# Designs tried in a protein design chat: VH-VL binders against Adapter SH3BGRL (SH3BGRL). Part 3

Target 1, 113 residues: Adapter SH3BGRL (SH3BGRL), of Homo sapiens (Human) (o75368)
Amino acid sequence: VIRVYIASSSGSTAIKKKQQDVLGFLEANKIGFEEKDIAANEENRKWMRENVPENSRPATGYPLPPQIFNESQYRGDYDAFFEARENNAVYAFLGLTAPPGSKEAEVQAKQQA

## First folded at step 10 (VH-VL)

Design k5 (from j1 with heavy chain S30D)
Fold by OpenDDE, fold request of step 14:
Structure k5 (fold): chain C 113 residues (1-113), chain A 119 residues (1-119), chain B 111 residues (1-111)
Amino acid sequence: as target 1 above (113 residues)
Amino acid sequence: EVQLVESGAEVKKPGSSVKVSCKASGGTFDNYAISWVRQAPGQGPEWMGWIFPILGIANYAPKFQGRVTITADDFAGTVYMELSSLRSEDTAMYYCARDEYWDSGMDVWGKGTTVTVSS
Amino acid sequence: QSVLTQPPSVSAAPGQKVTISCSGSSSNIGNNYVSWYQQLPGTAPKLLIYDNNKRPSGIPDRFSGSKSGTSATLGITGLQTGDEANYYCGTWDSSLSAGVVFGGGTKLTVL
């Protein structure tokens, strides 16, 4: 299951938008996911800090939501998600198999042809 | 280099309120929480609370719950701590400090604001 | 009384090694990262160690931290006169009354 770490209480328009973009995409594509609220749950907040890879953390400070995991495997932040989406590679980004008939599957098929 | 610039010394009467400001210079609070820590003369540091502005998260020490309010102005890059119903025991140096995570250590400190409560 | 317990004072001669202990419980040191602070007279505390054993930039390797169970230790080697200060441990307490907690402090005297 995809896990998206979010801050429900964020007052940042940018963060809210990024969170909504990720969640909206998952919903629209019927990809199963679980929201992990770091604002409402200390354990979520702690877990995210510990499990975002060092190379994916900001130079200093706490990594900001959204942060995307497939189970316990880190997949990326919003920028990584955005890039994947732009390249029709979101399923690969998420560590999932693109469903038949999807744009991503079509692209993959063409590359193999 | 990031610095935390605190407001000037305060002299207050018992029962009044004090509001101390903490402004970030040379950086932002985007990835950080700001804690307020006070230190009475001859005593060790005492944590009052913290705010993570961009995440909209805040927490207060139980001792000060209901009497302290921590707020942030993102546009001004400033965090505020207001303490009400002041008493003589509130006389202390009040520090703001930057913290990546509430248990990751406060790596940048303000110079402190002296608050004196006297009749 | 502080939630975290430190010895009130330690002393040693220049060049020697000193250790400062910090004892807590499962709800604080037991499940959270420990930080250490140095406070010189008339100054704000300075972060020496974070995440149990990591040194911020600019902190010499003479300073070290460790954690085991519900206790933490600050080590200072090659003691210098400038190390004379108060030292505090700190961490988060995850109990029902969650918050940052500090030790009572240790006064280090360089003989």
Scores: ipSAE 0.829, ipTM 0.925, lowest interface PAE 0.5, mean pLDDT 94
Fold by ESMFold2, fold request of step 14:
Structure k5 (fold): chain C 113 residues (1-113), chain A 119 residues (1-119), chain B 111 residues (1-111)
Amino acid sequence: as target 1 above (113 residues)
Amino acid sequence: EVQLVESGAEVKKPGSSVKVSCKASGGTFDNYAISWVRQAPGQGPEWMGWIFPILGIANYAPKFQGRVTITADDFAGTVYMELSSLRSEDTAMYYCARDEYWDSGMDVWGKGTTVTVSS
Amino acid sequence: QSVLTQPPSVSAAPGQKVTISCSGSSSNIGNNYVSWYQQLPGTAPKLLIYDNNKRPSGIPDRFSGSKSGTSATLGITGLQTGDEANYYCGTWDSSLSAGVVFGGGTKLTVL
């Protein structure tokens, strides 16, 4: 299952918009997911700090939400999600199989030729 | 290197309030936990609470619940601590300190500012 | 009276080693990361150890930290007269009133 770590009470409009972009995409494409709130839940905060890879953290400070995992496997942050969406590769980014007949499946088939 | 600077020393009467500021050099600190820690003469440090601006949360030590408020102005790169209903036992050095994670360790401390409560 | 218990003082000669203990409970040291601070007279505390056993840049490797169960230990080898200071352990306590707790401090004297 796809797990998206978010801060429900973030004071940053930019962070809230990025979180909603990710969640909205998942909902629109009927991709199952869980929200993991790091603002109100200390256990989720601790888990996220321990599982975001070092090379995916900001130079200083706590990693910015949203952070995206498939089960416990790190998939990326908002910028990685945005890049994947721009390239029609969101299912691959999430570690999922693209639906048959989708644009992503078509692009994948062309790359295999 | 990052520096934290508290506002200047204050002398207050019992029953009043004090508001101390903490500025980070050259920027914001909104993706850090910023704690306030006080230290009375001859005693060890005492944690009062923290704010974690990017997460939009603050936590307070039980001893200070109802008397302390910690806020942030991320545009000005400033965190504030307000302590109300002051009494002589509140006389101490007050520090701001940052932690990359709320539970890791406070890696940058201000030099501290004195709040003296006397009649 | 502190949540974390430290010996009030320790002493040793220059060049020797010393350890400083910090005892707590499962809600703090047992399940959370431990940090250690050095406070020289008239100065703010300085972080020596974070995340149980890691050193910030600029802290020499003669300072070390470890944790076992609900206890933590700061080790200092090759003692120098400049190490004479108060030392505090700190950790997050995840009980109902979650927050940072500190030990009462240990005064290190270098004879």
Scores: ipSAE 0.545, ipTM 0.832, lowest interface PAE 1.9, mean pLDDT 88
Fold by OpenDDE, fold request of step 14:
Structure k5 (fold): chain C 113 residues (1-113), chain A 119 residues (1-119), chain B 111 residues (1-111)
Amino acid sequence: as target 1 above (113 residues)
Amino acid sequence: EVQLVESGAEVKKPGSSVKVSCKASGGTFDNYAISWVRQAPGQGPEWMGWIFPILGIANYAPKFQGRVTITADDFAGTVYMELSSLRSEDTAMYYCARDEYWDSGMDVWGKGTTVTVSS
Amino acid sequence: QSVLTQPPSVSAAPGQKVTISCSGSSSNIGNNYVSWYQQLPGTAPKLLIYDNNKRPSGIPDRFSGSKSGTSATLGITGLQTGDEANYYCGTWDSSLSAGVVFGGGTKLTVL
């Protein structure tokens, strides 16, 4: 299952928007996901800090939400998500198989041909 | 280089309130929690509370719960600590300190603000 | 009084090794990362070790940290006169009274 780490109490317009974009996309595409609130849950905060790869962390400081995982596998932050979305490669980004008949699946099929 | 610039020394009467500011210079608080730690003369550091402004998270030490308020002004890049109902025992150096996570080590400290409570 | 327990003082001659212990419980050291701070007289604490055993930039490898169970240890090798200071361990306590906790401090004297 996709896990999206978010801060429910964030007052940052930017963060709220990014979180909403990710969650909205998952909902719209009926992709199952679980929200992990780092604002309300200490264990979520700790887990995210420990499991966001070093090379994906900011130069300094705590990685900011949203952070996206497939199970325990890190998939990326909002920028990575955004890029994937722009390239119609979100399923690949999420580590999921693109559904049959999707544009992403068609592109993949052509590449394999 | 990021520095935490704290407000000047305070002299207060018992029962009054003090508000100390901590401003980030050369950076922001975007990725950090800011803790307030005080140190009475001859004593070790004592944690008062923290705030993670951008995440909207804050917590206080039980000892100070109800008497301390930590706030942030994101536009000003400043965190505030207000301590009310001051007592003589509140006389201390008050530090703000930056931490990625509140158990990851406070890597940047302000120079401290001396608060003296006396009649 | 302090949640974390440190020896009040340690001493050694220059060039020697010293260790400073920090004992806690399962709710703090047992479940959370330990940090160590050096405080020179008249100055703010300085981070020496974080995440149990990591050194911030600028901290020499003479300083080391370790954690086992509910205890942590700061090691200082090649002791220098400039190392004379108070040292504090700190960590997060995940108990019902969650928050950062510090040790009572250890005064290191270089003989």
Scores: ipSAE 0.829, ipTM 0.925, lowest interface PAE 0.5, mean pLDDT 94
Fold by ESMFold2, fold request of step 14:
Structure k5 (fold): chain C 113 residues (1-113), chain A 119 residues (1-119), chain B 111 residues (1-111)
Amino acid sequence: as target 1 above (113 residues)
Amino acid sequence: EVQLVESGAEVKKPGSSVKVSCKASGGTFDNYAISWVRQAPGQGPEWMGWIFPILGIANYAPKFQGRVTITADDFAGTVYMELSSLRSEDTAMYYCARDEYWDSGMDVWGKGTTVTVSS
Amino acid sequence: QSVLTQPPSVSAAPGQKVTISCSGSSSNIGNNYVSWYQQLPGTAPKLLIYDNNKRPSGIPDRFSGSKSGTSATLGITGLQTGDEANYYCGTWDSSLSAGVVFGGGTKLTVL
């Protein structure tokens, strides 16, 4: 299952918008997911800190939510999600198979031709 | 190089409040945990609480719950600590310090500011 | 009175080795990361060790940290007169509304 680490009480409107973009996309496409709140839940906060790869962390400070996992496998942050969506590659980004008839499956079929 | 700078030393009367500021220079601190730690003369450090601005949460040591408020100002890149109902036992050096991950260790400390409570 | 217990003092000659212990519980040292701080007279604390055994940039490898069970140890080799200071352990404590606790401190005297 897809797990999205979010800060429910973030004071940043930019972070709130990015979180909404990710969660809204998953809901609209009927992709099953779980929200993991790092603001109110210390264990989620510690887990995210320990499982975002060092190469994917900011140069300084705590990694910015949202952070996206498939089970325990790290998939990326908002920028990675945005780029995947821009290229119709969100299912691949999530480690999922694109549904038949989706735009991502259509793009992949065109690339094979 | 990042530096933390507290506001200047203060002399206060018992029963009043003090509000100390902490500014970061040469870096961002909104995705750090910012702690306030005090140290009375001849004693060890005492953690008062922290704020984690990107997460929108603050946490206070039980001893100070109800007397301390820690806030952040996104515009100025400033964290504030306000301690109310001051008494002579609150005379101490007050530090702000940052931790990259609230639980890792405080890697940057301000020089500290003295708050003296006396009549 | 400190949640974390440290010996009140240690001493040694220049060039020697010392260790400083820090004893806690499962809610703090046992399940959380330990940090160590040096405080020279009249200065703010300085981070020596984070995440149990890692050194920040600029801290020489003669400072080392380790953790076993609910206890942590700071090791200092090649003692210098400039190492005379107070040393504090610190850790996150989950039973304290998730707050930081410090040891009472250890005064290192270099004779």
Scores: ipSAE 0.578, ipTM 0.837, lowest interface PAE 1.8, mean pLDDT 88
Fold by ESMFold2, fold request of step 14:
Structure k5 (fold): chain C 113 residues (1-113), chain A 119 residues (1-119), chain B 111 residues (1-111)
Amino acid sequence: as target 1 above (113 residues)
Amino acid sequence: EVQLVESGAEVKKPGSSVKVSCKASGGTFDNYAISWVRQAPGQGPEWMGWIFPILGIANYAPKFQGRVTITADDFAGTVYMELSSLRSEDTAMYYCARDEYWDSGMDVWGKGTTVTVSS
Amino acid sequence: QSVLTQPPSVSAAPGQKVTISCSGSSSNIGNNYVSWYQQLPGTAPKLLIYDNNKRPSGIPDRFSGSKSGTSATLGITGLQTGDEANYYCGTWDSSLSAGVVFGGGTKLTVL
């Protein structure tokens, strides 16, 4: 299952919009996911601190939500999600198979020729 | 080089409130936990609480629950600590300090500001 | 009284090694990261060790940290006169009243 670590009480409009973009995409494409709130839940906050890879952390400060996992496997942050969406590779980014007939499946078929 | 600067020293009467500010120079601190720690003369540090602006949460030590409020401004350039119902035992040096993770260690401290409570 | 217990003082000669202990419980040191601070007279505390055993940039490797069970240890080798200070341990306490706790402090004297 896809797990998206978010801060429900974030004071940042930019963070709120990025979280909404990720969650909205998952909902629109009927991809099952769980929200993991790092603001209200210390266990989620500590888990995210310990499981975002060092090379994916900001130079200073706490890693910015949203952070995206497939089960326990790190997939990326918002910038990685955005890049995957720009390249029609979001299902691959999530570690999922693109649905037949989707734009991503068509692009993959052409690239694997 | 990041520095934290607290507002100036204050002298207060018992029963009043004090509001101390903390500003970061050379950056913002909105993705850090910002703690307020006080230290009475001859005593060790005493944690009062923290705010984590990017997450939108604050925690307070039980001893200060109900008397302390920690807030940040819109752009997280300044953090405030307000302590109410002041007593003479609140006379101390007050520090702001940042922690990259609320549980890791406070890597940057302000120089501190004195709050004196006297009748 | 302090939640974390430290010896009130330690002393050693220049060039020697000293160890400062910090004793707590499962809700703090046992399950959480430990930090250590040096406080020179008239100054703010300075972080020496974070995440149990890591040094911030600029802290020499003669300062070391470790923990075992519910106890943590700061080690200082090659003592210098400038190391005379108060030393504090700190950690997150995950109990119902969650927050940061500090030890009572240890005064290091370099004789």
Scores: ipSAE 0.565, ipTM 0.836, lowest interface PAE 1.8, mean pLDDT 88

Design k5 (from j1 with heavy chain S30D)
Fold by OpenDDE, look of step 10:
Structure k5 (fold): chain C 113 residues (1-113), chain A 119 residues (1-119), chain B 111 residues (1-111)
Amino acid sequence: as target 1 above (113 residues)
Amino acid sequence: EVQLVESGAEVKKPGSSVKVSCKASGGTFDNYAISWVRQAPGQGPEWMGWIFPILGIANYAPKFQGRVTITADDFAGTVYMELSSLRSEDTAMYYCARDEYWDSGMDVWGKGTTVTVSS
Amino acid sequence: QSVLTQPPSVSAAPGQKVTISCSGSSSNIGNNYVSWYQQLPGTAPKLLIYDNNKRPSGIPDRFSGSKSGTSATLGITGLQTGDEANYYCGTWDSSLSAGVVFGGGTKLTVL
């Protein structure tokens, strides 16, 4: 299952928007996911710190939400998600198989032809 | 280089409140937690609480719960610590410090603000 | 009194090695990263070690940290007169009273 680490209490409009974009996409496409609130749960904060790869962390400071995982596998942050979305490669980004009839599946089929 | 600039020394009466500010110079608090740590004369450091401004998260030590309030002004790049119902035992140096990962160490410290509570 | 326990004092001659212990519990050192701070007289604490054994930029490699179970250790080799200071361990406590906790401090005297 996809896990999205978020901060429910963030006052940043930018962070809120980014979180909603990710969650909204998952909901709209009926992709199962779990929200992990790092604001309300210390264990979530700790897990995110430990499992966001070092090379994916900011130069300094704490990685900011949203952070996206497939189970225990790190998939990326919002920028990575956004790029995947722009390239119709979100399922690949998430480590999922694109469903038949999806734009992503069509693109893949054309590439294999 | 990031520096934390704290407000000036305070002299307060018992029962009053004090509000100390901590401003980031040469950087921001965007993805950092800011802790408040005090140190009474001849004593070790005592953690009071922290805030992660951009995430809207704050936590207080049980000892100060209900008496301390930590806030942030993101636009001003400033964090505040207000301590109410002051008593003589609150006389101490009050430090703000930046923590990168909550428990990964406070790597930048202010010079401290002396708060003296005396009748 | 302090949540984390340190020896009140240690001493050694210049050039020698010293170790400072920090003892805690499963809810703090056992579950969280340990930091070490140096405090010279009249100054704010300075971060020496973070994440158990990492050195911030500018900290010489003669300072080292380790963690095992519910205990942590600060090592100082090639002791210098300038190392005379108070040293504090710190970490997060994940108990119901979650927050940062410090040791009682260790005064290092260079003989």
Scores: ipSAE 0.747, ipTM 0.911, lowest interface PAE 0.7, mean pLDDT 94

## First folded at step 12 (VH-VL; from k1 with light chain K54R)

Design p4
Fold by ESMFold2, look of step 13:
Structure p4 (fold): chain C 113 residues (1-113), chain A 119 residues (1-119), chain B 111 residues (1-111)
Amino acid sequence: as target 1 above (113 residues)
Amino acid sequence: EVQLVESGAEVKKPGSSVKVSCKASGGTFSNYAIHWVRQAPGQGPEWMGWIFPILGIAKYAPKFQGRVTITADDFAGTVYMELSSLRSEDTAMYYCARDEYWDSGMDVWGKGTTVTVSS
Amino acid sequence: QSVLTQPPSVSAAPGQKVTISCSGSSSNIGNNYVSWYQQLPGTAPKLLIYDNNRRPSGIPDRFSGSKSGTSATLGITGLQTGDEANYYCGTWDSSLSAGVVFGGGTKLTVL
């Protein structure tokens, strides 16, 4: 299961937009996911702190939401998601198999051949 | 390097309130926890509460719940602590302190500001 | 009251080593990260150790931290007269009224 860590009460317009962009994409493509709110839920906040890899953290400060996991495996932040979407590689980015007949499946078949 | 600067010392009467500001030089507070800690003369530090602006939350020590309010103006890189219903035992040095994570350790401290409550 | 218990004082000669203990409970030290602070007279506290055993930049490696169970220890080797200060442990306490708690402090005297 895809887990997206978000701060529901964030005052940042940029973060709200990034969170909605990720969640909206997942909904539109019928990709199952769970939202993990780190604002009011201390356990989610602590888990994210402990499980975002060191090389994926900002130079200083707490890692910015949204943060994307498949179960407990870290997949990336918004920038990684955006890059994957631009390259028709979102399913691979999420650690999922692209649906047959999708653009991503077609692109992957061409690249492997 | 980031430095934290609290507003100037204040002398207050019992029953009044005080609002202390904390400004970061050359930065903002958006993805850090900012703690408020006070220290009465001759005593150890006492945690009052914290704010984490990027998460949109603030939390207060039970002793100060209902008397303290911590807010942020992230546009100006400023955090405020307001303490109401002041008593003489609120006389202390007040610090703001930055924490990379709310639970890691306060790595940057302001120099502190004195609030004196007397009749 | 101080949730975390520290010895009120400790002393040793220059060049020697000292340890300062900090005792707590499962809701604080047991399940959360410990930090240590040095406070010289007339100054704000200064972080020495965070996340149990990590040093911020500028802190010499003669300062070390560890924890076991519900207790934490600050170690200082190669004592210098400039180390004479008050030392505090701090940690997050995850009980229902979650927040930061500090130890009562330990005054280090160098000879």
Scores: ipSAE 0.524, ipTM 0.829, lowest interface PAE 2.1, mean pLDDT 88
Fold by OpenDDE, look of step 13:
Structure p4 (fold): chain C 113 residues (1-113), chain A 119 residues (1-119), chain B 111 residues (1-111)
Amino acid sequence: as target 1 above (113 residues)
Amino acid sequence: EVQLVESGAEVKKPGSSVKVSCKASGGTFSNYAIHWVRQAPGQGPEWMGWIFPILGIAKYAPKFQGRVTITADDFAGTVYMELSSLRSEDTAMYYCARDEYWDSGMDVWGKGTTVTVSS
Amino acid sequence: QSVLTQPPSVSAAPGQKVTISCSGSSSNIGNNYVSWYQQLPGTAPKLLIYDNNRRPSGIPDRFSGSKSGTSATLGITGLQTGDEANYYCGTWDSSLSAGVVFGGGTKLTVL
């Protein structure tokens, strides 16, 4: 299951938009996911701090939401998601198999042929 | 080099309120938490509360719950701590401190604001 | 009175090693990262150790931190006169209050 760590109480328009973009994409594509609110839940906040890889953390400060995991495996932040989306590689980004008939699946099939 | 610049010393009467400001100079709060910690003369530091402005999180120590309010102005790059119903025991140096590592890592401190409560 | 317990004072001669203990409970030190702060007279506290055993930039390796169970220890080797200060441990408490707790402080005297 995809886990998206978000801050529900964030007053940052940028963060809110990024969170909605990710969640909206998952919903629109019927990808199962769980929201992990780091604002409302200290455990979520701590978990995210500890499980975002060192090389993916900001130089200083706390990693900002959204942060995307597949189960316990870190997949990336919004920038990584955005890039994947632009390249029609979101399923690969998420660590999921692209569904048959999807653009991503078609591209993969051609590459393997 | 980021510095935290706090507002000037305050002298207050019992029952009044004080609002101390903490401004980030040379940067922004960005993805940092700001703690408020006070220290009475001859005592150790006492945690009052914290705020994570960008995440919209603020919490207070139980001792000060209902009497302290911590707010942030992102545009001004300033965090505020307001303490109401002041009493003599509130006489202390009040520090704001940045937590770069989320929890228990106050790496940048203000110089402190002296608040004196006396009749 | 403090949630975290420290010895009120320690002392040693220059060049010696000292350790300062900090004892807490499962809800604080047991489950969270410990930080240490040095406070020189008339100054704000200074972060000395964070995340149990990590040193911020500029902190010499004479300072070390460790954590075991519900206790933490600050170690200072090669003691210098300039190390004379109050030292405080701090950590997050995951109890209902969810905040930072400090030790009562330890006064280090360099003999």
Scores: ipSAE 0.858, ipTM 0.938, lowest interface PAE 0.5, mean pLDDT 95

